# Miniprotein binders against Putative pumilio homolog 16 (APUM16), part 9

Target 1, 332 residues: Putative pumilio homolog 16 (APUM16), of Arabidopsis thaliana (Mouse-ear cress) (q9fie9)
Amino acid sequence: MANNNSFSMSTMFNTIQEILNEEPLTVPSPPSRGGYSLFHIRKAEMDIQRIFNFMTGSEDLKDDISVLDTGTLMWMASLMTSDCDYFMVITTNKNGSKTLQKLMGMSDDMDVFFFEAIMRLFIHVMTDKYASYVTIQGMRVFQQDKRELMYDQILRYACFLAGDQYGCIALNEIITDLDDPYYRDQLLDIVANNALLLSNDAYGNFVVQHVLKLRDSRCTRNIADKLCGYCVELSFKKYGSYIVERLLEAGDVPMATVVLDLLACKTEMLIRLARSEYGNFVVCKALELTNEILTADLFYGLVNRLMPYRHLLHRSPRSKIATILDSMSVPN

## First folded at step 19 (miniprotein)

Design r76 (from r66 with D44N)
Fold by OpenDDE base, last read:
Structure r76 (fold): chain B 332 residues (1-332), chain A 83 residues (1-83)
Amino acid sequence: as target 1 above (332 residues)
Amino acid sequence: SPEEILKRAQELIDKARELMEEARKLLEQGDTDKAMSLLREAYNLLYEAWELAYELGDPELIWEAFELLLEVMQLLDEAEKLR
């Protein structure tokens, strides 16, 4: 049963609403001050500040971590993960994230604290520039059972993460680092199934581009199939034009898909594209890449359609298209 | 080698930065068409560097290249407005 988890716009919207309706993690009210003397409170506050300073201090901390006993490290891990706001302050810090990544995988017992904190704050962690690397590191060093649960969350939120400024990078790194074919293939399937949506997104387009560079033949074909009939429209767009160029570069089948879309459109549309701000580069790239013996039919198809209108292409900025076409004209 | 990949990525980034700076000057001069061409080239260089950064597994390089890709996109938006 192929779970066609077609991430519908409704699922993304519901996921965004679930994320937005994730009640601000009610900071557990600091444990009721009842029994701890002012001294214990001050000590705890001092310990929290010391942990923060340690975690967010300079990278020279490698030596300091090695000197800490397992009990101290477990205590630190417990304290860092006991409060979500405190954990987020550490994990969103460049040095804090790096230090946390070093602490991960040292002990399975310690990793429980980090895993639980990451899972509670999953979207917040994955949509932060530095905190996302804590998750990525967890995916490397945690026990398989924890990694599987994290993969399930990544799969659930993949399209949301792909549309986020930081989440898109984190997702790309995860896709690149994935050693489990089962989860990797599912992520690739999600990207491919949502390729049109992602290709039109300011950040999702980078995920599609990256996935196309992984040269997964199945995924690349699936993306080409999903973008079939949309390559001309995408080529007019800033982000979409790069997607189409990446498809042209991705192999013979994706290249043929793009060129066939260019050949299937009305002549007026093709000329508009070739003269457009972004589409001129796509058409140029298509001509450059198809100018080979194996793709000569595609090349001549484009040339034959564009050649009658070459005079209109000379007025467009330094479009190499006109130069290519002129090189094909037999010198009179 | 990783060092060769890193060197190549940095060379691409440096060239892209040069093109971006030239493009900014061209935008100020009102030569939007040439600016856009340079920005398109800069983007392609940065994209190559960005993929090399993933191959290296270097987060700092990934982010440097990505931030520059976003900057190119912003400059393209500026160029579009001036057209």
Scores: ipSAE 0.862, ipTM 0.955, lowest interface PAE 0.6, mean pLDDT 88
Fold by OpenDDE base, last read:
Structure r76 (fold): chain B 332 residues (1-332), chain A 83 residues (1-83)
Amino acid sequence: as target 1 above (332 residues)
Amino acid sequence: SPEEILKRAQELIDKARELMEEARKLLEQGDTDKAMSLLREAYNLLYEAWELAYELGDPELIWEAFELLLEVMQLLDEAEKLR
């Protein structure tokens, strides 16, 4: 029984509203300083500063990780992950993130601390430029049980991450590096099922474009099926026009889907598209890619519809479309 | 080889930067149609470099190409406002 959790637009809006209405995780008040002697507080503060300097220091200091004893490393991991704000300060730092990635996979006992911190701060980590690579490294080196729990979170938040400036890159890297076909196929199914929404999004469009370049035949077909009837509308848009070009490049079936949409629309709409700011590139690309013997029917279908209106296409000073059409008109 | 892929990606990025700089000058001159054509070409070069960066598994190159793709999108938004 395939649980078709159809992520409807309503579920995404509800999940975004749930994330926005989740009361800011009341950072548990730092354990009341009441029980630590001034000496223990100062020692802990000194240790915190030393760890920060070590984690965020230059790469030349990081070769020293191999010289640290296991007890010291476990203590450092415990201390770094004991406070969410402190963990975020380290993980969002370029060097801190790189150092954490080197510490991960050294021992299962140490990885428990990192895993728990990542899971508590999952969205915060995945929506940061440097911290997201800590999660990506965890997906490579953690034990299978921890990776499965992380995959469940990625699946749950996939559409949210795809719409985030940093989350979209992290999601693309995860999709690319995934060695587990079961989780990979589920992520590809989520992208395909939400292809229209993601194709209109400022960041989600990069996820759809990247997934189309992975050359997964099932996913590519599913995206083409979801975008069927919308290719003309998408081709007018800045982001959507690149999606449609990637569909034209993705193979014969996606290319045919796009061209059939162009051929199914009203002539006035097709001419408006061919003269539009972004749609002219799409129509040009469709003509260039279909100008082969095997796709001659699609090519001549476009040419025959555009040819009567070639005079309107010449008024756009740089229309390659007009040049293609003129090359086919036998001089009378 | 990884070195050849990296070299190719850098050549694409360098060419895209040149096109973006020419497009900025054209926008200042009011030639929005030519600017948009160059920006579209720059985007395609950057996209190829970005996919090569994923093939290499180079995070710094992935982010460099992505930040430039976003910059092209901003320049296209500026060009749209001038029409």
Scores: ipSAE 0.860, ipTM 0.955, lowest interface PAE 0.6, mean pLDDT 88
Fold by ESMFold2, fold request of step 20:
Structure r76 (fold): chain B 332 residues (1-332), chain A 83 residues (1-83)
Amino acid sequence: as target 1 above (332 residues)
Amino acid sequence: SPEEILKRAQELIDKARELMEEARKLLEQGDTDKAMSLLREAYNLLYEAWELAYELGDPELIWEAFELLLEVMQLLDEAEKLR
């Protein structure tokens, strides 16, 4: 992943923010005399208004998209992709997005229009609740050469999308559907390589959690390796604490990595973590998941460090840590 | 089966909504520690439902669960401020 190493997350976010802050396209001024007529301009505006009404109308009005002739569909595709504002108004509408998805894949020639519009507006499309599903549909139905170019864009902007409220959901949909090992492994590697940054992000943490749920053993090991040494720090934090819980749940090796991190910190820090607003849940889950014969060394490692401070842990209302410790047969 | 997964996800969401409502009442009563515990439980139920929704490929369910997850995070912020 040589190209990802040369492009910092901060620089990419600044560049993408400039794209998103650009003024929306406006209706161009009519040119000077010599080529235009009022009726031509009025006809084109009425045509796009009819296409808008059709695309954004209820599904009942569009039951028979397949009965439209190919020429009409090509004309619609050409006109609605002819202007960035037209495309965005249609695709950011819930029904418009669904209708466009039905048109995609019907004709390779028509798909060129959709692909070019998506690629020109990639960040705007991927950071919208409804428009992003147009890109996701393209990834499912477009010809392979187009899909490969779209994967390249996904890889390029993966971390920015992960940090966006709508982009993180769209990215997770793509991760879930991606079956090409070349692009899948690269995307998972980007998430793993940036796991610490994403785990501390309000939306990026949902991407790390989703990837861990996939149970891809290579990616899970990579994430655990990148977060090794940071699990205590993460466990103090609202978003990071969930990441650590997901690592504990992700298999025996990630669980051991987390627990060994907890045991590696000084006892004062472990007790502070166990009493903290988010860390108590992590410590409790670590105790619950290691409480079996095969992980007894991890379990009793935690118990032995926590037991002398049982009186302080009882003062943390409704925490299960003190209850777990009370139920233990542990020597003094 | 997809129907069983859908039913499970809906049950998880329904239970999480109950826990969130209980947590809101506890926050009004000043019992923030108990509220945070319920919100943590609600989050775990919603996270499971959210992942099941991805497995189903059901965008409406994905967004329902995700928006609830974001609401839990907002309630946790409120609980932090009261502690």
Scores: ipSAE 0.803, ipTM 0.932, lowest interface PAE 0.9, mean pLDDT 84
Fold by ESMFold2, fold request of step 20:
Structure r76 (fold): chain B 332 residues (1-332), chain A 83 residues (1-83)
Amino acid sequence: as target 1 above (332 residues)
Amino acid sequence: SPEEILKRAQELIDKARELMEEARKLLEQGDTDKAMSLLREAYNLLYEAWELAYELGDPELIWEAFELLLEVMQLLDEAEKLR
């Protein structure tokens, strides 16, 4: 557990890139013209094409699964997992992924084949739109000992997956499903400990936002603590500004953390932020949310810093910040 | 309850699509500040829908909302370039 957090992102990234840079293996297409020679084609390749047709066919095959005997199902599981290319071609197909998910959980003996294939190909599976749902299904239906090993891999690769277009969605599904506090708390801690890096990432920011939406008070506090001192910097940025808005919405303590960061910078920087393309939304949100009796010190802290410069805060269209400040002026 | 969550998520997505289309027109007209404001609102609607989709456990809805969130980010990039 403790060793998960000691991984360098650079070291982990290099290891993962080595795995991904291996050439993929594919099932050869059959020759188009009279093509199969018994001398040149393995029997397993001919059998696997029958399995491909079954697995990737329409959902009409639901009834066909129900009538297959256990020996046939075991044979299919063994053959489709016997080669990494077979498994990847099936699982990266939308229908193949759905059909495989229906087979999973039917037999603990069959599940061994699926589990071993997933673990052998873990990063390739988790970074594919459809294949990742096979892993998610395994974590739902496999025996506890297999699930524990799969969670260990998720923890190990969490930051890499968070930075991947398909991996971030799969990771968020896993985070949503986790009820086991031992693995859930470790995964949430990894996200929180890396919150600054992830908040600046094109896909990792969606993991941080999803975790904040869970409203786990300990994790939210950890994220706020990790981002404390960085909220102004983040608010200038497209992705970071949304993270800061999510913190403002996440509760009284995260809101106070953000607003105190804003108040800690020099007035010139706060005005630059309030005039900036993304920061203006953050400052406006902070004003709106602190405009309550119990947060009046935060609200007037912001107002007092911004009011002398209200003439600089106009935009096209008119700034909401300027509108708020103008409504507080006392006419002579 | 799942039916109510689905209806809410679809309403949010539909509204966000309307805002995104209006933002595209504004970008063509060069009104980038107004376009960015609409895109910011569309993002917030889509983010809510996306989180509702996770609550439903509906992969197709998760991906629909997520792909729209990515489109909003692309439109924000386009708005930045036009500035």
Scores: ipSAE 0.799, ipTM 0.931, lowest interface PAE 0.9, mean pLDDT 84

Design r76 (from r66 with D44N)
Fold by ESMFold2, last read:
Structure r76 (fold): chain B 332 residues (1-332), chain A 83 residues (1-83)
Amino acid sequence: as target 1 above (332 residues)
Amino acid sequence: SPEEILKRAQELIDKARELMEEARKLLEQGDTDKAMSLLREAYNLLYEAWELAYELGDPELIWEAFELLLEVMQLLDEAEKLR
């Protein structure tokens, strides 16, 4: 297993040193004859290294942040946010991210520095495993005017973030925490309006699944409406098959939407679906979930279409469909 | 109760890891159909644990479950290629 954290930290410190050296160094006026230009190291280069060591060190050693004076904290906030690479080296480090989160919310004046850095680097921050939690913390602790601007950016980039390995988790955290109806409804609408595209994405499908689990009735209905007519197509696919299962579990109307889609295709296609790598699980789940008194019409709709072709469904290592149908047969 | 939710999530993850290891053995033996069935079950357990982790607000548990979900998806890809 590659552990990139230790190696990445050394590389990031070297990168920061390289960036600091890109700024012009103050050089004394050359002697009129024969002297070397002296190399001067800025105080900022030494100070940023001290800040890196403090921020990225063991979290246990940071328990006494509260004893640092306000001037020191302001100086740290201003310097570590003064350049994009400084901020990214700190926030992409697990301990750096956690330490920064502890500093956030302590002072509105410090928070301006953190907010401006996050907004400048929004995509880079939101697509990193550790840095994204700095943004999430800002949405929890910043003043309302800053939070509103951050939600505007979340709305703008929602689909891009949903398609990213780290961004989809960060987006789901924000969706989970979001209680302001103005931003919550807009974000959920973006997910629902793009549900077909996201359901076919390696990471976006996890956003759709999470939103369906929230049981927001408006959003669930919107997703079901957008996916209506596509449930068979989705059920053939690795990612899409899980989305269809989540719809089956989301309530009576989404369940009916899925089952009616399955019943609307020609019998040959339904049997192909029931025998397919992923579709068999969807058909089996549909049978299992509709096998109740209130959904008997849906259940027997499926059974009546499948039972005449039970002999084609007998591949038992992957499928329980034939077993379910066999349990309904009358001996003789 | 948060304590009960955490215990349930850990039990689901533990069971899913067991199923994933058995699926890996089945893939080595060439029984890809049974391996895919176990991987589908593991996914369902991990998905439940993952959503419980969001309910807890526990980032470490969220990422543990998510990384296992991604690993299941990779194993499903491997099983498809062997079939």
Scores: ipSAE 0.807, ipTM 0.935, lowest interface PAE 0.8, mean pLDDT 83
Fold by OpenDDE base, fold request of step 20:
Structure r76 (fold): chain B 332 residues (1-332), chain A 83 residues (1-83)
Amino acid sequence: as target 1 above (332 residues)
Amino acid sequence: SPEEILKRAQELIDKARELMEEARKLLEQGDTDKAMSLLREAYNLLYEAWELAYELGDPELIWEAFELLLEVMQLLDEAEKLR
């Protein structure tokens, strides 16, 4: 059931009205003439609605941004970032996020408003499907000083973001797009240092898998070191079994780490793993990938331990393990 | 080329969807072991497509592949309950 929480214009209008009723937007006080006439309130309400319609309108409005003068754009940026709830309504909208991404990097003065709003709402923005791309775009187009401050927030919340259904993807995109080796290495170090926690998490496992695919030799080694002694336990689990397969694929060192864990466990545990729902695929993958000249010792280590129990493996679900073992049996 | 990568990613997704649909039918028939094998294969195809989506920098493709990966995980949970 796709909860299309289509944020209706009516829900937004009610939310904006609730906000407008509580704290007056500190628009820089126009000069001291007394009564904020009903006209100024109506104009502000109208302006907020116009900005929303512009930001959340169809992609055909791309041409309209080019027609707007710098003063109008600055005013819009100031107004849309003046209230956190209003900013969130725009940024969590698919079109609003896309429009905001186009406005970012047009002017350093305008980017101040966007940066400040993102920083105030950092977790809320990074844990939303559409709003996270506003942060990603900021990381591309903002001035270096602003990017550094955003990197510091990403580092601070990296494990939290990795465990979020939307934050995990945003984090993976940031890790992929990072041009700064220093910040990239720090993120990779955080993932590696928390590899066991993340590998057991419903969303964090995708971050570990993605990082292993990047084939950073230092990070891959660090992950293998952190998961050493846990590969058998992980291989029984739904998420963990895929992590162990990715380790097997990540290179000779992580592959050896996995196979050595499989070889170090008790025979009963290895046979239980090979017959298990997820572990059978891991053991099969380990046999398939080690069946090479350079890894022959690892392959034969597994084969020799499993071969006496091949009859138990034939009764297990359609495990290719038995087929592999039978192919190695020299015809008597 | 980017076009070739996109084509490959889409082929992987299409094949994964076929396997997921076959797996659903097998679960209804009570063949949980075969269903799980197909779901495991579907996951691996989707994972390859997902990594290709990152290489392309295509957010829509990243999310499509990710949502399908989550769906495979849900189908695996259903298969576990039927055992």
Scores: ipSAE 0.859, ipTM 0.954, lowest interface PAE 0.6, mean pLDDT 87
Fold by ESMFold2, look of step 19:
Structure r76 (fold): chain B 332 residues (1-332), chain A 83 residues (1-83)
Amino acid sequence: as target 1 above (332 residues)
Amino acid sequence: SPEEILKRAQELIDKARELMEEARKLLEQGDTDKAMSLLREAYNLLYEAWELAYELGDPELIWEAFELLLEVMQLLDEAEKLR
């Protein structure tokens, strides 16, 4: 699908750029954005094509920005945000995104145009590799009332974004950058409440893993509670096995939750897990992490269940478990 | 320091690329169990690098590590089909 997607997307972008690079039959009218407006007096020599060239040019445009006066920048902000296609062509371009990020925060009045465009196109922006960083920059530099509205949208669409290839990375950036504990905690709660669904998703699992790495005690406990009873099932799966390993690594309480799940299943299921292509790594990690004085009951709980089947574990390519059991020197 | 974190992340990525190349050769030979073991190790290195990239706030490094993580997952899919 990569070849098909790559070819199709490249063709669509080329077609759009050719259309937009044509001189318009008439200059697009900017929308009214405020009480005092330059829109009544348009600069006759500036058009959207020149704005596209300016915005999507080399990253070295920093010096070019200093040449433009505030009135020209306001007009540019108004025009490039006046049409959703204009905004998306600019922000989905790597250089366009970076240039826009440099313009954001320069003027609260200009930022109104950027904010309105982002909010109108929120899902499209957040599911694009480059445009999503425009939203992230807005959350850093916009006035608080605008940032709060943006956080509300993030909370509303969090699970959808987590399941998207580009959205999951953008969501993780927001989680990492989020300074407001109120919104950060709410976002973490949404991830934790949906942890089972996300852990089984091709992209959502990366959000759960990232959140567990943050070492937020409350969120980690909530995720462990939500996944309690599912750790064996998850450990059989490609994505789920990594989630279980992250829980084992996240602290003593999440680790105990996982190990108790493993010990709660029938021995035949535990052995099948230990010999499975992904579950063997989970069982091995559980043994390694519980092999300490304070967790000895958990460790020997696992060892006692596995030791009678050591011969099967030696026949498996997952011999690391068997090696651990051999070091115990426990007779069968 | 940011410079030390960047150096560490790059070293992890370089090692992971080596393991991925070795795993691809093993998959061609039909040794899926060894290939999956190397891919699991590569994933762990890339995951560490990916989290270091978030710590740096470096979008290009975040995406480099993430795209390699996705590639590892695709190679694991190939290994499953060859089992």
Scores: ipSAE 0.778, ipTM 0.924, lowest interface PAE 0.9, mean pLDDT 83
Fold by ESMFold2, fold request of step 20:
Structure r76 (fold): chain B 332 residues (1-332), chain A 83 residues (1-83)
Amino acid sequence: as target 1 above (332 residues)
Amino acid sequence: SPEEILKRAQELIDKARELMEEARKLLEQGDTDKAMSLLREAYNLLYEAWELAYELGDPELIWEAFELLLEVMQLLDEAEKLR
C-alpha cells in the first residue's frame, strides 16, 4: 500500500509557473551518467526545469530520445519520479505524457521508477486526461508482475473510475486492450454487476455502452439479466435511454429482453413512454430493429399495442412512430 | 482499412457538428422537439465515430468524439429547461 506524498501540489505548480514566466535559462547538459546531483537545491530546480522543457517539447522530436545515452535517461527517470509534483506536472501535460510513454518499455530498470510513481499516484493519474495514458502504456509494456499489480488496482477502483469524466475513457481503453482472459472477464463482470448504477451515471453509461459494443456474449447476457425489468424506467431517462438502445442492438437475447419489458407494462405506460422525451426514441428503435421476418412476433407485439393509439401518437411533433404505424397498411 | 475507418469517423463527426449547429438555432426559435430529434441523431453519429476511434486506437479522435458527445448532453439539458 503506497502512501501519498504529504506536501502541497499547488505549491509546486505555482513555483514551476513562476519559473516558466521568466526569460529562458541557458540549459546546461545533464549531469554525468547515473548520478543524482550532489549540488544545492537551486541547481536541482534548474535540472528539473530542463527535464520539463525536454519532456513537454514538440513530439516531433522523437529522434532526440534515441540520441540520449542510457545513463542520461536513467538520471532523468530518477529525477522526474523523485517527487510527486514533478511527475504530475510532466504527465498531465499532453506532450509530457506522450514523451514519457516513449521512454516506457525501453529499460526494465527505468520502468521501476515509472511503475512506483504511477502506483503511488494511481487515482490522480487515472483521472487525468493525459496522465491516464501513461498508466495505459505501462499495462502494454511493463513486465508481467507489474502489469498484474496494475490490473488488481483497476479491478479495485473500476466503479470509481467509471464515474469519472477522464477515468471512464481510460477504463474503456484498458477494456479494449485487455487480452488476458483472467483480468478481462473479471473487469467485464464488475461492469455487468453494476450495470444499473452505471447506466444512470453521467460517465458510467459510456462504459456500459462500450462493453456492449465489444459483443462479448457472456458480458452482454449478464448486462441484459441485470437490466431486465428496468428497461421502461431507463427509457424515460437521458442516459438510460441510450443504454436501452445499445441493448436493442447487442443481439437477439438482449433485444428480446428489452421488447418483452416494454410489452410487460400496461398499455397506458407504453403510450406515455412512446410520447416521452427519450422513450419515443427507444420505442422507435425497437420497431425499426424488430421489423424483420425472424422478429415478427416482437414487432407485431409492439404494433398491436400502439396501433389503437395511433391518433394520439400523431399529435406528438416529429414522432417517427406514427409514420411507422401508418406504413402498416402494406404487409411486411 | 484503417484509412477508410478514419475517413468514415471524420464524416460522422462533421455531420454531427452540422446537426448540433442546426439544433442550437432551433432552441433559440423555441422548437425544442425538433432540436432534441437532431441532437439525438448527432449523438448516434458521434457514438459511432467514438467506437470507430477505439477500433483505430486513436486517442485524439476518441477525445474529439467524446467531448462532442458531452456537448450534445449539455444541449439536451438546455432543451429540457426550455420545454
Scores: ipSAE 0.800, ipTM 0.932, lowest interface PAE 0.9, mean pLDDT 84

